# VHH binders against o26223, part 56

Target 1, 191 residues: o26223
Amino acid sequence: MKLLWTSQHIKVTVHIDGKVSKMDVLEAIKTRRSIRKYQDREVPEELIDKILDAAMCGPSAVDERPWHFIVVRNREMLEKIPEVHPYGAMVKDAPVAIIVCCDSSLEKIPGFWVQDCSIASQNILLAAHSLGLGAVWTGVYPLEDRVEGIRRLFSIPEHVIPFSVIPLGYPAENPGTRDLFDPDRIHLEKW

## First folded at step 21 (VHH)

Design XD8
Fold by ESMFold2, look of step 21:
Order: structure tokens, then C-alpha cells, then sequence
Structure XD8 (fold): chain B 191 residues (1-191), chain A 124 residues (1-124)
């Protein structure tokens, strides 16, 4: 007959600090999948706010922070995106999309805005995943016809460059987790 | 171009039932959230119920919860409101309204098209 002392002897569960496994950053990175099918469920404004806060937490070249975001919930506009972005067909099925843009007037190091906006875009994907949402990054820049099409559709000024369109919503598919680690991609000390 | 035509209103006794229909045309009905909104005599418009574009999520004002059911047929482009256990407070013109956004409405400004309405009168 065996009695085991556990943390349940603490009436206030002190060692439970409110962290849940969905908040573990490495797990979020490893389990995030591109989601292209969405429920017709509303995405609350509060979740979009959290996602955009996360987007702006990324590092940027010389702290230039060149990013701007357009939040699209207007159904008519969501339906029009595939007309100028042919590989963005799933956007019409999403309850919301985020367009990541660069304001080139904020650029301090030529061309590094691409890395800056890529970081913001990935943070959107990870934050959405951590909140129970699914998302996918659809490329706009550097494809000239997509850049101009999105710029025209959303009245984006000439000095602002649309970088990516990220539809998101509660997922209606589950692609599962993949193990993509490949040690042959790792080179020690030199190539 | 965009047309919303309500039907199915009429005079009913308290405790009775009605089914309202809204025939939609001139837009891709299955892509939009839709709502029912009513206006009682001498009052402003009151949101009644909303339904997501596939019909999976439905929302109701507290005054009608448990008595009204919103539904849609995306093949026939028709929105429905099944009204049960009607009472005199339900007397109003009922409007079908098309959402601009992909969400539960916060204000009347979030609807871009309205039908002409159908009168529901519950005898007191």
C-alpha cells in the first residue's frame, strides 16, 4: 500500500503557472501547418489584435520596423483577392485575411524589408496557430502582377509594397504533424 | 441588382407559428452572413438573428432565444426564420439583411442591403 505525495497537496497549485502546452514555442513551431480550409466561424477582433501584436514583435534590420497590416473582413474584398492573386483561391473561403505590407519610406537598409516582413508573416502564422486558428502564407512579393493587383484592389500607395496575403480562420482540416528534421542539412564549422 | 424579398408574414394568434422566407438574388448568397432584423411600430430596428455563410453558426437576440430558428438554403438562395411560440411583443416588420463582414453584427451599419420587409402581427 503506497501513498505518493504530489503537488495536489498544495491547495493553490503554485507549480501550475498558467502555462499550457499550446503556449510552448518549440511545439508551436513544430506543429504549425498551412491550413487552406476554414470553418464559417467568426474570428474575434481580440484574436486578430493578439496576432498583430505578435507580428510586430519580430526583429527588423536596424529596428526599421517597416511593416503595415491591412485586416480584411469585408466579404466582397475577400472574394476579389483571387482575381488578382490566382494562387490565393482559399482566401475567398476565409473569414479574415491579413495583408502584410512594407512602407518603403521606413526602409533604412536597402532590401532588408523583405526579411523584416517575412519575420512578421511567420509570427502571424505561429500566433494564429497558438490561438487555435489555421493560416497560410500566400506569396505576393516579388511577383510583379500580384503586387500591382493587390495594390490596386486595396488602394495601397506606390511607396507601400504588399508582401503577403495571409488568410486565417478556425481550421476545417487537420493535416497532422510531420517530422522534417534532416541532419544532412547541417554543416559543422564549414560546408 | 441585389434583391432581398421577404415573405411569409401575416396575422397569427399568440402561441402560434410562422415561417418567414427571404429570396435572395444579384449576389453570391452562399458567401455572406445574413440576418433578420425587425421593427415594431414606433420603434427603431432591432437585431433578431444572424447566420454564418455556411449556416454552421447561428446567433439570437435574448428576446427570441429558444423560440426562433434561423436557417438558410444555399442551393435555393433563401434565408428562413421559423418563429414559434409567438407573442404580442413579436409584432413587427421583419427584414432580411445582407452583411458586409464575416461576423456577428455590432451595428446596423454592417448591413449593406435590406429587403422591403414582411409584416408579422400577433393578436394580443
Amino acid sequence: as target 1 above (191 residues)
Amino acid sequence: QVQLQESGGGLVQPGGSLRLSCAASGFKFSRYWMSWVRQAPGEGREWVSSISWKGTYTYYASSVKGRFTIARDNVKNTLYLLMDSLKSDDTAVYYCAKHIYTSKPKTQDEFDYWGQGTQVTVSS
Scores: ipSAE 0.637, ipTM 0.866, lowest interface PAE 1.9, mean pLDDT 90
Fold by OpenDDE, look of step 21:
Structure XD8 (fold): chain B 191 residues (1-191), chain A 124 residues (1-124)
Amino acid sequence: as target 1 above (191 residues)
Amino acid sequence: QVQLQESGGGLVQPGGSLRLSCAASGFKFSRYWMSWVRQAPGEGREWVSSISWKGTYTYYASSVKGRFTIARDNVKNTLYLLMDSLKSDDTAVYYCAKHIYTSKPKTQDEFDYWGQGTQVTVSS
């Protein structure tokens, strides 16, 4: 079934405490937290579509767009991910996970795919948060054991590199916000 | 091996009540969504109700909404269907079904295991 992505500008209304609030981009960035606890609530396909749309809106080197996405809702597969990803324990508790991959055959310039997939992964996190979902970036690349584990588990071709696993769900925790601004990391004109 | 065994079916008069049970084994029951599906004589299978793996979220077909209640006991590995205000149209074999996905089922192919079913007959 070809997911007909109708580009409807869906005003993502995040129901926080029953109020539909529009989250602006700075708010999304500043308030996003890694969420590792999820409700046993279904994530609508529509939200996943929006998240994936956002994931594909990031820049890539020379517009190579090397990313592919595996959407995992199979419960058995979600339960198996932690077996090959030691820091992916929360994945089994999520209703859905997105695996971000790089198709190396799409690379135009070697090495920039890491940046491209990172941008896609971050956009997934931001989009999820803006939609009232929680997510966490669990790194796969460049750890060989994780890469191979995910590859085998999902029968990913050799020319495709799994990059990250991102579980998503309605949050069952609220870790609060963090102020991470550090003026000591800002250098003017020179180091 | 995954096993689902339904029980609690029987003959009941219109307006009566039944409680169906489904005993699950061979898998981590508490980690999967579960559903009831029924099949009336000469009809196709009809989704009846679904419940999330923790039991927090429940879904019902319009035909049974307000009359049926799906529940689960994850300690006992048992799925329940409380059926109240039964009607003749509720006559069917009722099946317990295990979800493949962590979502409300859209189609029957989203179940990987079924019970043998239990007969519910609503008749005067």
Scores: ipSAE 0.862, ipTM 0.930, lowest interface PAE 0.5, mean pLDDT 92
Fold by OpenDDE, fold request of step 23:
Structure XD8 (fold): chain B 191 residues (1-191), chain A 124 residues (1-124)
Amino acid sequence: as target 1 above (191 residues)
Amino acid sequence: QVQLQESGGGLVQPGGSLRLSCAASGFKFSRYWMSWVRQAPGEGREWVSSISWKGTYTYYASSVKGRFTIARDNVKNTLYLLMDSLKSDDTAVYYCAKHIYTSKPKTQDEFDYWGQGTQVTVSS
């Protein structure tokens, strides 16, 4: 029984035997952090499948579900991602990355795909965290240089837009939890 | 150019020990998982052992578990296989192999580079 992450409030027990204790939704949301350091430990395919399942469970505009996912485990490709993504340095240290993309041909209402892919990306992060993994959302869209870089690197068709790159792995850091609640951002009935 | 060069093979008696080495060059050795794979006469290639890129995680075939130890020196760009309690069935050409993925290999297709191999013969 290796305690991978002990925050003061959440014991994520990763059972070696593949049983991951599930945290509740609010706990997952509140305790999730961007993780940029990873162990040299493989991520089982089963966990990736669960994460991708979660990624596809989010709502989308008019149920358009425009998302596609590229799962990258090729080490050489992981090493190349930082070359086209200046803030993606941690990707090369992850055992796997998920590239979230939008197929524009699936859009029913233009422009909502950004929200759809954002929801999918967030679900990836939450699912990863709940499974004892660390992840970080590295933005690709709407930065043209990153979009084109990822497109070229992975031979993504023109009608498909890379949206985010999310490296995943067992955490090699514990940044702790933070309270981001800001009552000044809450307005009652009117601004 | 990627190069993998095995050494340390030889003739040994049953119960004996050998240490294999694989010298790696032409790539960032410390960034890749590595494996040993062997091929006995008349048989197919058999996965023997794998090691993570930092050396923290090791994996072994059931046939060698408890007898073989995989290790690496990332400063020297060298992969090792310590073989103890050798058996006649361990007789094979042993290959060093570079992983494509950062995971334990599932198939032989997950290796992109191989060494030339070193012969290990276990005989009385």
Scores: ipSAE 0.865, ipTM 0.934, lowest interface PAE 0.5, mean pLDDT 92
Fold by OpenDDE, fold request of step 23:
Structure XD8 (fold): chain B 191 residues (1-191), chain A 124 residues (1-124)
Amino acid sequence: as target 1 above (191 residues)
Amino acid sequence: QVQLQESGGGLVQPGGSLRLSCAASGFKFSRYWMSWVRQAPGEGREWVSSISWKGTYTYYASSVKGRFTIARDNVKNTLYLLMDSLKSDDTAVYYCAKHIYTSKPKTQDEFDYWGQGTQVTVSS
């Protein structure tokens, strides 16, 4: 019995009338793709606020919440990010980017901030997708050249570590969905 | 050096039409949102219209919506404002302005460069 997985084209009908269709969490996770092409459309501040709210809802080690967020809409700055981030070429084409940072002074247990900021970054991606936006995670940490490049560009203090740059915008591409489930990665009770 | 130069202003009768142009240089014009802003005599600056960097999205003040059309030619580095059905209250100096941000402007502080302006006078 070939379970015809009918690829329900989740038409994220972004209803023009501002009613953000509610995407369930599993749908958001399963259908999220990295988006690197964007429309020349502004992203409303309200959506960014929702995304940032979601970013701050993730767990953190001993509730340290070490994350900070730089919201970048300045075109000159967006254009400069690729100069210090070789894989950040798409950032200049986005109407907005979020830089996720760690304030090391807030860290309670050493090293867990990477997990904390990763969770925050992923929540940004999922929230963006659920709101009809496209985004991509461009890694900054732990590459020293990128860390220092972003630090200098945005005058980030030494105790604050830039972690990721996430451009966001309305998608100008549709990469489709992927099935990434791999049963060979699942081990029962033992390896 | 960033330069914005408006042209096309003049005297027109009510109901008339004008086309304003703004020649841009000294920056990557196609990468920035652009706006028209006007200032009537004795009044503050009023936002008129904005256009996205690719020209796909346009925004208008309620006072000019349906009468004015903003456009751009990124090859020519030129911003346009087509003004139809002109009214006496459209009399102003019209400025083109470069956006700092990739969004519709909220305040006048969101522009980093302005042209010298072109005078539009609507009078019978």
Scores: ipSAE 0.863, ipTM 0.932, lowest interface PAE 0.5, mean pLDDT 93
Fold by OpenDDE, fold request of step 23:
Structure XD8 (fold): chain B 191 residues (1-191), chain A 124 residues (1-124)
Amino acid sequence: as target 1 above (191 residues)
Amino acid sequence: QVQLQESGGGLVQPGGSLRLSCAASGFKFSRYWMSWVRQAPGEGREWVSSISWKGTYTYYASSVKGRFTIARDNVKNTLYLLMDSLKSDDTAVYYCAKHIYTSKPKTQDEFDYWGQGTQVTVSS
């Protein structure tokens, strides 16, 4: 029985046509997956700008908008991120990463910055997906070693807190979609 | 220490062909984009071609598109430039350059290391 290794040609439909297929918001949310493998393809600056624009469109507590973004394309820096982020191994294979940070001096209500930066991070993921890119949220905060590692690596001021590292690139994998709906997590009126 | 060493330059007639090589050492060659840049006498540096770290994506200046081919061998840590249909205007010193960023270069400042260059002269 000759095991025919069916080379599953992952037809990466390289949409050659620069036409970014528009996803509706529900489609983007439902079909988004964490992508950890990337093509050796650059991500155009225009796409990063769109992603960052989306990142800044989320709500924040009392409109404090405490977020800052470090866009990293330096290959050496990308290679170093996994050294301080043990679960960030895929970052070194991405053409770009966005580090989401909080400026604590902008915080108006204590503690809500985590929610604000989470929203920004999620918007990055959704925007990336809608633009045909793959991304993954690698958590930095609240793990002190990761926070300090990223801080040192990028010379981030003490009042600024690294929150997440999000590598981005054209996907080199297709993990498929998941149905995560769980009716057992829905309670009517009472627990 | 990062080293880039170009070779393969020389004198060639118009319409001729040359193959340039760049031997890389002192860094993880397969992890970086690479470029060829040339400088003609009395002129500034001109970007010629770039290649992605896996070699999947290539870029060319309009002046060399269709005539030049950039390639790489990541096992041999070598960058190549195949030059066909050479013209007098292709006369220059050709440099191999290492990218700082994982992207097509926009400026000359996006390279952190350069070779010494190899002379290409196209003359009848």
Scores: ipSAE 0.865, ipTM 0.933, lowest interface PAE 0.5, mean pLDDT 93
Fold by ESMFold2, fold request of step 23:
Structure XD8 (fold): chain B 191 residues (1-191), chain A 124 residues (1-124)
Amino acid sequence: as target 1 above (191 residues)
Amino acid sequence: QVQLQESGGGLVQPGGSLRLSCAASGFKFSRYWMSWVRQAPGEGREWVSSISWKGTYTYYASSVKGRFTIARDNVKNTLYLLMDSLKSDDTAVYYCAKHIYTSKPKTQDEFDYWGQGTQVTVSS
């Protein structure tokens, strides 16, 4: 038997650790890197809320908004993800993962949900970066064994398709920026 | 089976020091946040301190900050609470608790396993 826990206020002002700053959108896009090493620092719920709000700001085909998100903070579950999703090996080292899913019952135009969920996934990456977090998109769909493995692990219903797993946390690495602009990919007026 | 066993409690005079230990087994200790929670006579349980799974981040209740230090040894699978400048108000049973989640605890529901506790008595 157990007595009820009595919560206690923490004396210090609660701060959003990492940073409280504005970041230009072009800077965020250019400086975001895939981060696969994370501090063992808590990611506050408030930051996850902001990230998911940003995810839902994405455009979608005919405003279908087919996305659903599973927030995973359970240590045991984070440890199990790589067993069914080898591309997500770093997930066990993250304090949080977000699983981006499509609810197929919300599709208004078949087949565009991949683009919709890709937009939401990229917004998660950019929002996390702007908040001082690091993240990486690990692809689940269209690899059927990975889709089914994640679905079983998280009790995801049959009509819902897990699209990506995005581990995130305060970064423990800094890969630096890249210059990937390639003028040969730009075609004026025609191919 | 997860097991948490506290030790190191005892009787100490005000201003004294104690070191509590919690031996952990039956789970991957280095993957989990851990906490100390105490229960004074006639009181409910009070969160004391938490430590992240690598030990990098530590948190303290205002009543103990600056006097207590939480630490962990992930090789020995042991959690510690180093208590300095002890006061009569620190008299309590001290429990080691295992977190379910990757965060500072908000409620008792965030712990899935507890030790049996070790008594700390501060008296002159």
Scores: ipSAE 0.604, ipTM 0.850, lowest interface PAE 1.9, mean pLDDT 90

Design XD8
Fold by ESMFold2, fold request of step 23:
Formats: structure tokens, sequence, C-alpha cells
Structure XD8 (fold): chain B 191 residues (1-191), chain A 124 residues (1-124)
């Protein structure tokens, strides 16, 4: 060929200074998969701190930062989550879970907290992946029975809304990567 | 409801060996980290060893590492401590303890149930 062809889905690993470099952010986004099987290995507190630091770095509507996080390591509580969250069955098998919540008293623009907490939740997934952990976002809001069940289990007050439950741990599965780029979803200038 | 029953203690000479067992009931044993903790006469409780809920990860106090082996049988709901090369300062009551959390213990408050203990005495 006299024409150089490139694909935006080609992965390139770069080693700049003779050390294994930290994962490129685009690589992290492309390779993160939902992990639902975990080792019985302890997740160090320091890694949870890094994950939550990353979660709080997300943008929010008018910088309202409405998020709060509950870190759950109590085995009995992890075992109870599936009773009120049927799609969260894997939470009982995880060494730790993070509950992402909105404190509605911190809202500055009503109704944008869902986007704010979604950003924090995705940052948790990416940070966990970059640290060698696996995680999955299990939806709580807007399903009222799940919201009320999680609120009751963790004594969450009425003005605080549980948004998601994110179990995490060292992975015990590898579902592989996917090629999901679809140029038909891209519209230039108009629909 | 939760019951932990230790057994296998006794009198042994220095350099000898013992195998402790802890029969567990009243909870889903295979879902919890477990530990051995010991208490010598007139002393506080000392963490000895911990094991993760599937048994994949084991941890030991420096005073016993290389001499003691923790193990579990999740079918029989039994925790074990194999003690080799016993010394006189291993003399203690040995307790089986159930973890609240999914981690190595930092304090004794991280155990919600304890057995009554089994006496190990190492003397000539």
Amino acid sequence: as target 1 above (191 residues)
Amino acid sequence: QVQLQESGGGLVQPGGSLRLSCAASGFKFSRYWMSWVRQAPGEGREWVSSISWKGTYTYYASSVKGRFTIARDNVKNTLYLLMDSLKSDDTAVYYCAKHIYTSKPKTQDEFDYWGQGTQVTVSS
C-alpha cells in the first residue's frame, strides 16, 4: 500500500523510561470490564483511599459535589445486600463494596445529582481497574425498592439517596476486551 | 447460636507438636475469615494467625511464622492450627475467633465470637 491506514481501536503499549509505565487513560477506559468474581484476598485500605480520591476528582454540576461514599467490609452486611438488590448477587462474594450516595442538601442545580454520581461511579470503576482490581456498577437508583432497601440496611437518612453499589476485589475472572467503536453513532454537525 | 469449640490442646515437651481444631456452627463458616488468638497466664491476648474465607491467604504473627500452619476445611466447618517446634513461651489458652470484616485484624474488637479456648502447655 502507498496509503498509511490507521484504526482508532489499535492499542499501543508505550514504555518511556525503562519502567513499566502507568496505564494510559485511553487504555484503561477501553480495557475495563465488569468483574463479578473476586478472590478472597484483602483489598488494602490505601487502595480504597486512592479509588475514592479519584471518585471525588470528577466534575459536577456547578461544582456541587453532592457525593458521599459508604465503604462496606462487614461480611454480614455484604451478605444482606442481595436481599434488597436482586441484580447485586455478586456483592456477597466481594471483599468490599462502595455505596455511592447523593446528599440532596448539597445540590445547587436540582436533578443533576444523577449525572454527578454517575461520574463518581465510573471513576471508581476506572481507578479500581488501574490498581489491578475488578469492579462492577450495580444500579440502585432509580428503582425505588432498591433505594429503600439499601437505605434501610445502611441507616441512610431520608435526604441522602443511595445511587449505586459497587463491589470490588482482585479479579477471579477475565472476560476479555471488546471492540465497540461504531462510526454510525457519530453525527457531524447535525443528526 | 454461633458456636466455636476448640480442642486438641494438652501438655507437650519443647520441640513437640500439636494440632488444634475448632468446630464451627450457627453461621456460614465458609463466608468468614477466621483467626487463632492466644493468651498466656497474666498476659493480654495475642493474635497468632488468620486465614481468608476460601483459605487461599494465610497470615502469621512473627513469633510463630515458620512453625505454625493455619488451615480450614469448609466442608466440615473446621478451623485448624498445626503447631510444630513448640517452645515454652507458646504456653497459652488458644482461642478460635470469627472475623466481622474481610481483612487481617487490627484489634481484638474485629472479632464478634470467640470459643472458650483450649490449653496448650509446653514444659519439660
Scores: ipSAE 0.628, ipTM 0.863, lowest interface PAE 1.9, mean pLDDT 90

